# Ledger of designs, part 305: VH-VL binders against q9vpl3

Target 1, 224 residues: q9vpl3
Amino acid sequence: RGKINIQRPKAPHYERARVVAVTQPKYPELPKAKSCFKTRAERTQQQQENPYNEIIAREVRNWLDHSRLVAFFHLSSITADDIFRVRVQLHKQNLHLKSYGSKIIEQAVKNTRYEAIVPLFHSNHCIVFSPDPEKTAALLRIVRRVPQMVLLGGIVEETMLSRNQLVAYAQMPGLHAVQAQLVQTLSQAPGHLIQQLQAHQNSFVQVLDVHAKNQMNEETPKST
Short names: E, the ipSAE of ESMFold2; O, the ipSAE of OpenDDE; V2, 0.75 times the mean of E and O plus 0.25 times the DockQ between their complexes.

## First folded at step 11 (VH-VL)

Design D92 (framework fv_anetumab; at its last look DockQ between E and O 0.41; V2 from the best seeds 0.68)
Fold by OpenDDE, look of step 11:
Structure D92 (fold): chain C 224 residues (1-224), chain A 121 residues (1-121), chain B 111 residues (1-111)
Amino acid sequence: as target 1 above (224 residues)
Amino acid sequence: QVELVQSGAEVKKPGESLKISCKGSGYSFTDYWIGWVRQAPGKGLEWMGIIWPEDSYTRYSPSFQGQVTISADKSISTAYLQWSSLKASDTAMYYCARDEGIYESYYFDYWGQGTLVTVSS
Amino acid sequence: DIALTQPASVSGSPGQSITISCTGTSSDVGGDNYVSWYQQHPGKAPKLMIYEVSNRPSGVSNRFSGSKSGNTASLTISGLQAEDEADYYCSSYTSSSTWYVFGGGTKLTVL
């Protein structure tokens, strides 16, 4: 009696095969389980429609609109503990360190004057906000604690600055004071305006010269 | 005017402990890094370490790591350098200095007058 | 180890211009990390003379100037005076190691 090959059962007799075929319960095709895997497009669309993201985006916009100093940093392999420590130090100086997803930033700045910052947010980033532009130097002193925080650029008084420009700005002593003095001088009686303007202009030029020198020093290509 | 005033000269024996001080004035003490620099007799300047006085975060040179302790008391605008056990090789002038640099700029703009430490048997 | 190399000594006559070099062993020296120069008279604390390669602090004579080419920073003293006789140190911060480095120092003698 030939060993019934259990692996390849002989086809049943034609009549049996017919009965088996007719009696096989047609289980309703389980609705093709909507692949629990929402297509990237569906995920992206759902993320866009997330009311929570909109709220966060609004928060980001609010920070941008009310900050006179905004600094953008790349985070290179930084620990949560290091971030926390820096955050605490910054907070003591009324500097607010925030981290947002790239999509949230994109949504937040879409169709705004800040749209140009979107390319800065392709990786892990954080933003520091301050109502006081004079805190730029303080910010840059504090972040020295964490070499993993790489300055990308910033916004000061609604002006977008490169990394080098932001550093240069921070190094300019009394720029706002000088500007304020200049404005005050300009607002004073016409008779002494020119003389006073020249005096303050020299001070202003000196400040600008320092700024220019700092820029030139930075632009000197590292001759590899 | 910004000023750093250090404690007076010290004469010690090997094995003794020592703590010297550097008091800052004329600026916000907690907003600037303070560094310590050693200068052995007839030798050059050696960076020892720096401290952020606000939270006492400290960085040491590898050569001085574990050999000294840098600390600060922000309430009295004072930084400290201390040894648990002095060696004859610790004989040197010690300077504290304020770091004015920002971000990737590092330089000391104001220096203390120095503290001479002499360790002899 | 990142090191800054300076000549041991330099000399000049009054009124002359002299240059002190500071050469780093790494491309990181004097690059992103700015070079500073300090003057030290005997028995005195160092004084900052140049920061960020070429900037002078307030109160420093315009006779002192700084420059950099490649891995070599230079301090130039023009119109050499007797009072310029001192030790000069260059320094840099290394981004890779996160510590300060001083050069070995240069003794300037005014003849």
Scores: ipSAE 0.830, ipTM 0.918, lowest interface PAE 0.6, mean pLDDT 86
Fold by ESMFold2, look of step 11:
Structure D92 (fold): chain C 224 residues (1-224), chain A 121 residues (1-121), chain B 111 residues (1-111)
Amino acid sequence: as target 1 above (224 residues)
Amino acid sequence: QVELVQSGAEVKKPGESLKISCKGSGYSFTDYWIGWVRQAPGKGLEWMGIIWPEDSYTRYSPSFQGQVTISADKSISTAYLQWSSLKASDTAMYYCARDEGIYESYYFDYWGQGTLVTVSS
Amino acid sequence: DIALTQPASVSGSPGQSITISCTGTSSDVGGDNYVSWYQQHPGKAPKLMIYEVSNRPSGVSNRFSGSKSGNTASLTISGLQAEDEADYYCSSYTSSSTWYVFGGGTKLTVL
């Protein structure tokens, strides 16, 4: 009885928006948070009620496994617009800006050589992942516009680098940067070197293939 | 190989508008900051500001904030410096320059040839 | 904004070594900040001679060297040649809002 009206009013103008806001139902706000300190039971229940922790930890592990460049930053207060614009600029360079909770990072790196990075995530932070270690210079050029991002260090080709080491790496030429990483891997402690060689097998083959192609090109004489 | 080519000299009257250009070639234009530097006749260099051409993010020297506009058109690898109303005191040589610095390092590695702007009655 | 302090002029004879100073404050030259140096011949654009205090770009003669001590950076030119006659400017980072401040410039005369 009566027709169903499916038409919607057009978007409100200034005056119309005020009228619409007055006529909208207003629901009660959720209760405010309790005192500053929660009981152990409430804290444990909140953690148990987040079913996505392992899914997110697997995401972090996947990023770590497939990124030849990982850079860690301390992040101080910044507007959502500023961080979004930087994320876009980084994304254009195949650099992926992410942030994760410290518990998720702990879960992701448990029983790996990367456990040493966990303390970096007990404060405000962000991480940049990339499959392209040659993009380190681009990363460090872009982040100059964001003083709120303070470089802490990184991982390049599964090697932990300090802040100064990462900056020095970024200043190397592209092919020289790959060659320097290979030399650094070979000069590490014997036991650690075996693990890195097993993890970098495809990378070494690719580096040797590039080097062989460069040598072949250099050995062919050219006449005018 | 890297080259910055600026637009030609300009002779203007006070109150006129002006837009000068700086075209980059021989490198990936959107991967580097471009700065602008002023040099009044017989005077030293003054940094005016800098731009990230990919999204036109700018930073101006406090002395030049609101006095000029720095912009870029990434589709033609060109940065611009613009005045809406020139003054006689704007008479100077204007340089664009590429900033090659990374994290905490700041320097201009390549400079344009300069654009002389003369503003007189 | 505010200029770094350089001597207005220096002079030297061919073959001599000369040093140009660039004095700032603890917030620019005197901190962990890098200093760069630029050479400018009359009527020409500046050319980068030294970056990050002491590094030479490719193509710049090894007669040019840079250093820093306290609030003062120095550009040293050894084996002075007529072609070195030019104006020289230092530059330093100051703050996140002011990426560059230049010195007032030093006119080098080769006698």
Scores: ipSAE 0.790, ipTM 0.898, lowest interface PAE 0.9, mean pLDDT 80
ESMFold2 (binder alone), look of step 11: mean pLDDT 90; pTM 0.931
ESMFold2, look of step 12: ipSAE 0.735; ipTM 0.869
ESMFold2 (binder alone), look of step 12: mean pLDDT 90; pTM 0.934
OpenDDE, look of step 12: ipSAE 0.802; ipTM 0.898

Design D93 (framework fv_anetumab; at its last look DockQ between E and O 0.41; V2 from the best seeds 0.71)
Fold by OpenDDE, look of step 11:
Structure D93 (fold): chain C 224 residues (1-224), chain A 121 residues (1-121), chain B 111 residues (1-111)
Amino acid sequence: as target 1 above (224 residues)
Amino acid sequence: QVELVQSGAEVKKPGESLKISCKGSGYSFTDYWIGWVRQAPGKGLEWMGIIWPEDSYTRYSPSFQGQVTISADKSISTAYLQWSSLKASDTAMYYCARDEGIYESYYFDYWGQGTLVTVSS
Amino acid sequence: DIALTQPASVSGSPGQSITISCTGTSSDVGGDNYVSWYQQHPGKAPKLMIYEVSNRPSGVSNRFSGSKSGNTASLTISGLQAEDEADYYCSSYTSWSTPYVFGGGTKLTVL
């Protein structure tokens, strides 16, 4: 009696095969479960339609509009505890540390004068807001506590500044006097001012591009 | 005017504990880092550590980590340097100094007059 | 360990210009612009003379100037005076963990 190969059952007799084929219950194809995986496009669209994101974006806009000092920081593997400690110190100086998602920032600054900051937010970042530009030095003293907070640049009195410019600004004695002089000088030479403003913007964009490129290069896993 | 005033000279024996002080005046004490610098007799300057007086956050030089304790009392604008057990090798002039630098710029713009610590058997 | 090297001694006559060098072991010593200079008279506390390579604090004579080339920072004292006789220390930022490194000091003698 030949061992019934249970792994390769002999094809049934033609008639039996026909009956089995006809009697096999055609289960309706389960509707292809809409892959619970919303396409990236659907996820992006749903995120755009989230009323909560709009509220937060409005908050960001409000902070930007009412702040005379805005500083942008990259966060490199910082702990929540370290962030909290720095936040407390900053708060005591009326400096407000906030963190927002890149999409929220994009939405917040869309069609505004701040649109140029969007490239800064492709990684983990935080923003420090202050109504007082004279607190720039205080800010930069406090952030010494956390090497993971890397200064990228900022906005002072509606002017975008590179990292170096922001540091230089913080070091200037009598900010009001120098600012007044700068404003006077800028008011006297509108043509040169526009060029210098554009140059600073271009320099800022270049610095941001370099930072963005460096970040992209760091995120490329060495496919060992 | 910004001023840092340190406690007077100390003469101690090995094994004794010591706490010296540095009082700041003429500025907001909690808004600046305070550093301690050691100078052994006839030797150069050596950074020991810094403290943020507002919350007493402290960083030490690796050479001094665990050897000394830096603290501050912001209520009286005073920073402290202390030893639990002095050694003869701790004989030196100790300076406190205010750090004026920002971000990655570290420098001391005002210095205390120094405290001479002599540890002898 | 990042070290700053200074000459042990420098001398000059009154009215002359002298330069004290401070050389780092690495090109990263002090970052691009984070070198400071201190003057110390015998039995006195150090005094800040130059910060961030070339900046003078208020009250420091314009005879003192700082510069940097490569990994060497320099303090120049022009119009040397008797009162300038002191020890001079350079300092530099190295890292967050070691933000202060001092040179070995240079004794300046006015002849």
Scores: ipSAE 0.861, ipTM 0.939, lowest interface PAE 0.5, mean pLDDT 86
Fold by ESMFold2, look of step 12:
Structure D93 (fold): chain C 224 residues (1-224), chain A 121 residues (1-121), chain B 111 residues (1-111)
Amino acid sequence: as target 1 above (224 residues)
Amino acid sequence: QVELVQSGAEVKKPGESLKISCKGSGYSFTDYWIGWVRQAPGKGLEWMGIIWPEDSYTRYSPSFQGQVTISADKSISTAYLQWSSLKASDTAMYYCARDEGIYESYYFDYWGQGTLVTVSS
Amino acid sequence: DIALTQPASVSGSPGQSITISCTGTSSDVGGDNYVSWYQQHPGKAPKLMIYEVSNRPSGVSNRFSGSKSGNTASLTISGLQAEDEADYYCSSYTSWSTPYVFGGGTKLTVL
């Protein structure tokens, strides 16, 4: 605080230039090949008020607007290699695995019917986007190799679906006629579904975090 | 039509190596898990492991970890089960099977005809 | 391995209904875990009869049905026919490391 003198704020000089340089927006650098995800602390730092957040929020909004399938997952601790390999397998099926900070999600869904999804992103998460809802089964086959990815629910044809509804959707044959019937029948206010998902998310995170740690200790012996 | 065709019966001596095959057709081979199941003579079914053929990611049953190698060649839609040194106790029928389960569901919907492996002195 | 418990044999007359049980624990058959059932004729590969507790694959007779209560799953065959004479295995998810555990098998004899 002793570096800033309010007495004469009009003319910049060396001390004022230093303060300006320190307060410049920080543009977080996303991981290149090792991992597409960041810790919660790193996401919070990324969400400082700066113009980079708006660019990323527009990306999220574009994904939401042009994806007929969106799936939300809780993500427990996982190696960068395992996540990268899953991303590659998903990408081969036109399934796009992404993660964004909660502030960016808030900006992206502001003034949309999806605004209620923001609380899902206050914990470790990832999202899968796709223009092809027929790939829901492929998604759920691939993620079987990653118990750390726990399905929370999704959006199909602009309709919110619970976890169980999304799994049921994935198992349906002849998608076109059944798809239309499913969407019409399940037209619910997004707020009710999000409240149910948020309540179960807190419970599932606690239970499945313990379960995943137990299973990973059992399935990843130290000598491998 | 989905079909899994396995290699023919094998008669081997203890200590010999062996690689048996399972060729899938009538479906997208790299979109499904393939499992291997053992059945000793007069005994029940035992799961050995599964593989994701696209990148050869493999999971083994704890009972078979380190005893066999599961692999795949996606270019010819074929999965393999391999022993580096057979034992008499490896005498059994070996099945490959496709798993169609999603998320937390695990089941084998199509099975190969089986490969009988006999290991005797 | 700990196998799921099935009776060693069951018999019935043509036209009768019979039930084959598959008993495990809360870690495999119990809770939300799925159970599947396989039919195996002598010298043949297993055939999937029931998946996800009660679902029947296309081409499987509607005489076969599945259910679960507590730690016990059941396969029910109504209207027994000679062709139903076979071995029957249940299978259940247990853990990530062991997603398939089979029962010991039940020999069904049609009298």
Scores: ipSAE 0.779, ipTM 0.895, lowest interface PAE 0.9, mean pLDDT 80
ESMFold2, look of step 11: ipSAE 0.769; ipTM 0.891
ESMFold2 (binder alone), look of step 11: mean pLDDT 92; pTM 0.945
ESMFold2 (binder alone), look of step 12: mean pLDDT 91; pTM 0.944
OpenDDE, look of step 12: ipSAE 0.846; ipTM 0.930

Design D94 (framework fv_anetumab; at its last look DockQ between E and O 0.34; V2 from the best seeds 0.64)
Fold by OpenDDE, look of step 11:
Structure D94 (fold): chain C 224 residues (1-224), chain A 121 residues (1-121), chain B 111 residues (1-111)
Amino acid sequence: as target 1 above (224 residues)
Amino acid sequence: QVELVQSGAEVKKPGESLKISCKGSGYSFTDYWIGWVRQAPGKGLEWMGFIWPEDSYTRYSPSFQGQVTISADKSISTAYLQWSSLKASDTAMYYCARDEGIYESYYFDYWGQGTLVTVSS
Amino acid sequence: DIALTQPASVSGSPGQSITISCTGTSSDVGSDNYVSWYQQHPGKAPKLMIYEVSNRPSGVSNRFSGSKSGNTASLTISGLQAEDEADYYCSSYTSSSTWVVFGGGTKLTVL
């Protein structure tokens, strides 16, 4: 008696095959399980419709609108602990370190004057906000402790600055003070305006010169 | 006026512990890095490390890592450099200095007067 | 090893201009505009003379100037005076090493 090959059962007799074919319960095709994998498009659409994202986007806008100093950093393999420590130090200086997703940032700055910052947020990033632009130097001193925080640029007094420009700004002692003094001088009686302007002109020129020198030094191509 | 005042000269024997101090004044002590620099007799300057006084975060030169300890007491605007066990090779002038640099710029604008440490048998 | 190389000694006569070089041994050292220069008289603490290649602190004579070409930074002292006789050190930071490096120092003699 030939070993019934269980792996390749002989086709049943024609009549049996017919009966089996007719009696096979037609299980309704399980509705093609909507692939639990929402298409990237569906995920993107759902993310856009998330009320929570809108709230966060508004928060970001609020920070941008009320900050006189905004600095953008790339985070390169930084630990949560390091971020926390830096956050604490920054907070003591009234500097607020925040991290947002790229999509949230995009949504937040869409159709605003800040739209130009979107390209900066293609990877892991954080933003530091401050109401005081004079804290730029303090910020840059604190972040020295974390080489993984790479400065990308910033916004100071509604002006977008490159990395180098932001550093240069931080190195300019008393710029605002000098500007304020200049404004005060200009507001004084017309008779002494020119003389006073000239007196402060040197200070202003010195500040500008320092700025210019810093820029020139930056433009010197790293001769690789 | 910004000033860094260091403790006086020390004469020690090998194996002894030592802690020297650097007191800052005339500026916000917690807003600047304080560095330590060694200068052996007749030799050049060697950066040892620096400290952020606000939370006492420290970074050391690889050559000095584990050899010394840098600390700070922000309540009295003082930074410290200490050895657990001195060696004859530790004989040097030690300077503290304020780091004025920002971000990737490191430079020292104010220096202490130096502390001479002599380690001899 | 990341190092800054300086000439051991330089000499000049009063009124002359002299230049001290500082060359980074690595492409990362001195490549950035983060070179500083210090003057040290015998028995005294170093004094900052130049920062970020060419910036002069307040109180430093305009006779001192800094420049950079490639991986070599230079300190130039014009109108050399007797008081300029000192040791001069360059310093730099490298982003790759995350520590400060000093040059070996240059002894300037005024003849």
Scores: ipSAE 0.849, ipTM 0.932, lowest interface PAE 0.5, mean pLDDT 86
Fold by ESMFold2, look of step 11:
Structure D94 (fold): chain C 224 residues (1-224), chain A 121 residues (1-121), chain B 111 residues (1-111)
Amino acid sequence: as target 1 above (224 residues)
Amino acid sequence: QVELVQSGAEVKKPGESLKISCKGSGYSFTDYWIGWVRQAPGKGLEWMGFIWPEDSYTRYSPSFQGQVTISADKSISTAYLQWSSLKASDTAMYYCARDEGIYESYYFDYWGQGTLVTVSS
Amino acid sequence: DIALTQPASVSGSPGQSITISCTGTSSDVGSDNYVSWYQQHPGKAPKLMIYEVSNRPSGVSNRFSGSKSGNTASLTISGLQAEDEADYYCSSYTSSSTWVVFGGGTKLTVL
């Protein structure tokens, strides 16, 4: 009597699944035997694919070894064009956007201090590598336009940082402030440089005077 | 060292076009966002939008989408705000500002001196 | 329109500490979104006083401090001086729309 609601079925009826299975050649096969043993073609393919996975894992290890900045992101659905434009902007800053399978990441970091990162890669993700840790701020300015890239954390100078720690590192004024302070000091400090040179000159003269007196004393024989 | 210098005050009539400029110096212009902020006479600050000067990616406040055009010429480190047809309600002070915010942060650390735009008959 | 609520005016005597509030919603100030504060003297461009809730830019006096609790951010000025007389604006962004919002501004008068 009543209608069957099929607008959003989560599971098919058992009778439908049985009919589909009967009309297909799947029933002559023994699923347990197939799952326990591989065909010759499957065995050969598996063996061949293992070397490719290890080559890709070596690529990841190489990136990790040569990158002083690594940032991990969860990546939501995004068009290929949008992610390409972001990759271009990042590349101009020596920031290299990559993505790898979770099995590849697991192989790459096995028996390393970075094994803890593996769970980050069980969902859609991307990784940014760079030899330049001072580019962390540039990275985070660029990705601000991409809400699909959700920062999870990173590695800076071989130290694992949380999301908030990486953001704080990016805003640390040390390298930028030191470079700016040095330029300003050099451009405005001829008088201070002269004072420092005069102080070093006085210290140098004192060292020479002590050295000269020591040489005269060593040349004169001492009585017993 | 960072400086943003804007073009001078403008007096225009309704229906005229206008393009005002903001020149950045003392920093790598293409490495930072530039925002535009409006302040109508006797009113507060209103964010209009920002631009990434390297590739001219822009985002506008919904209040200003389609009302103005934000653009940049990275070769001369200059951002622009442009109207195709001014209205009297466009009378305001317009500021450009460098947006130093990173990842989920938005704040303007350096501001231009402002460009007063007056639109009247 | 005013998206973040600030008092229209606040006054204090020299040497006093005063606080300017900035109240938003759970989708802007009340989320984990950052808040910044700007000072504007008449006829001048705004100046950044506080960013990311509580950080001071280089060159800003330590008399200025910021904080946030719930849906309200606060700018506190200790040791009030005549030169602090200005308009003050808070700013945040919306979590769902990713655009910047300013408060309506607060006129600080130093008595």
Scores: ipSAE 0.644, ipTM 0.827, lowest interface PAE 1.5, mean pLDDT 78
ESMFold2 (binder alone), look of step 11: mean pLDDT 90; pTM 0.931

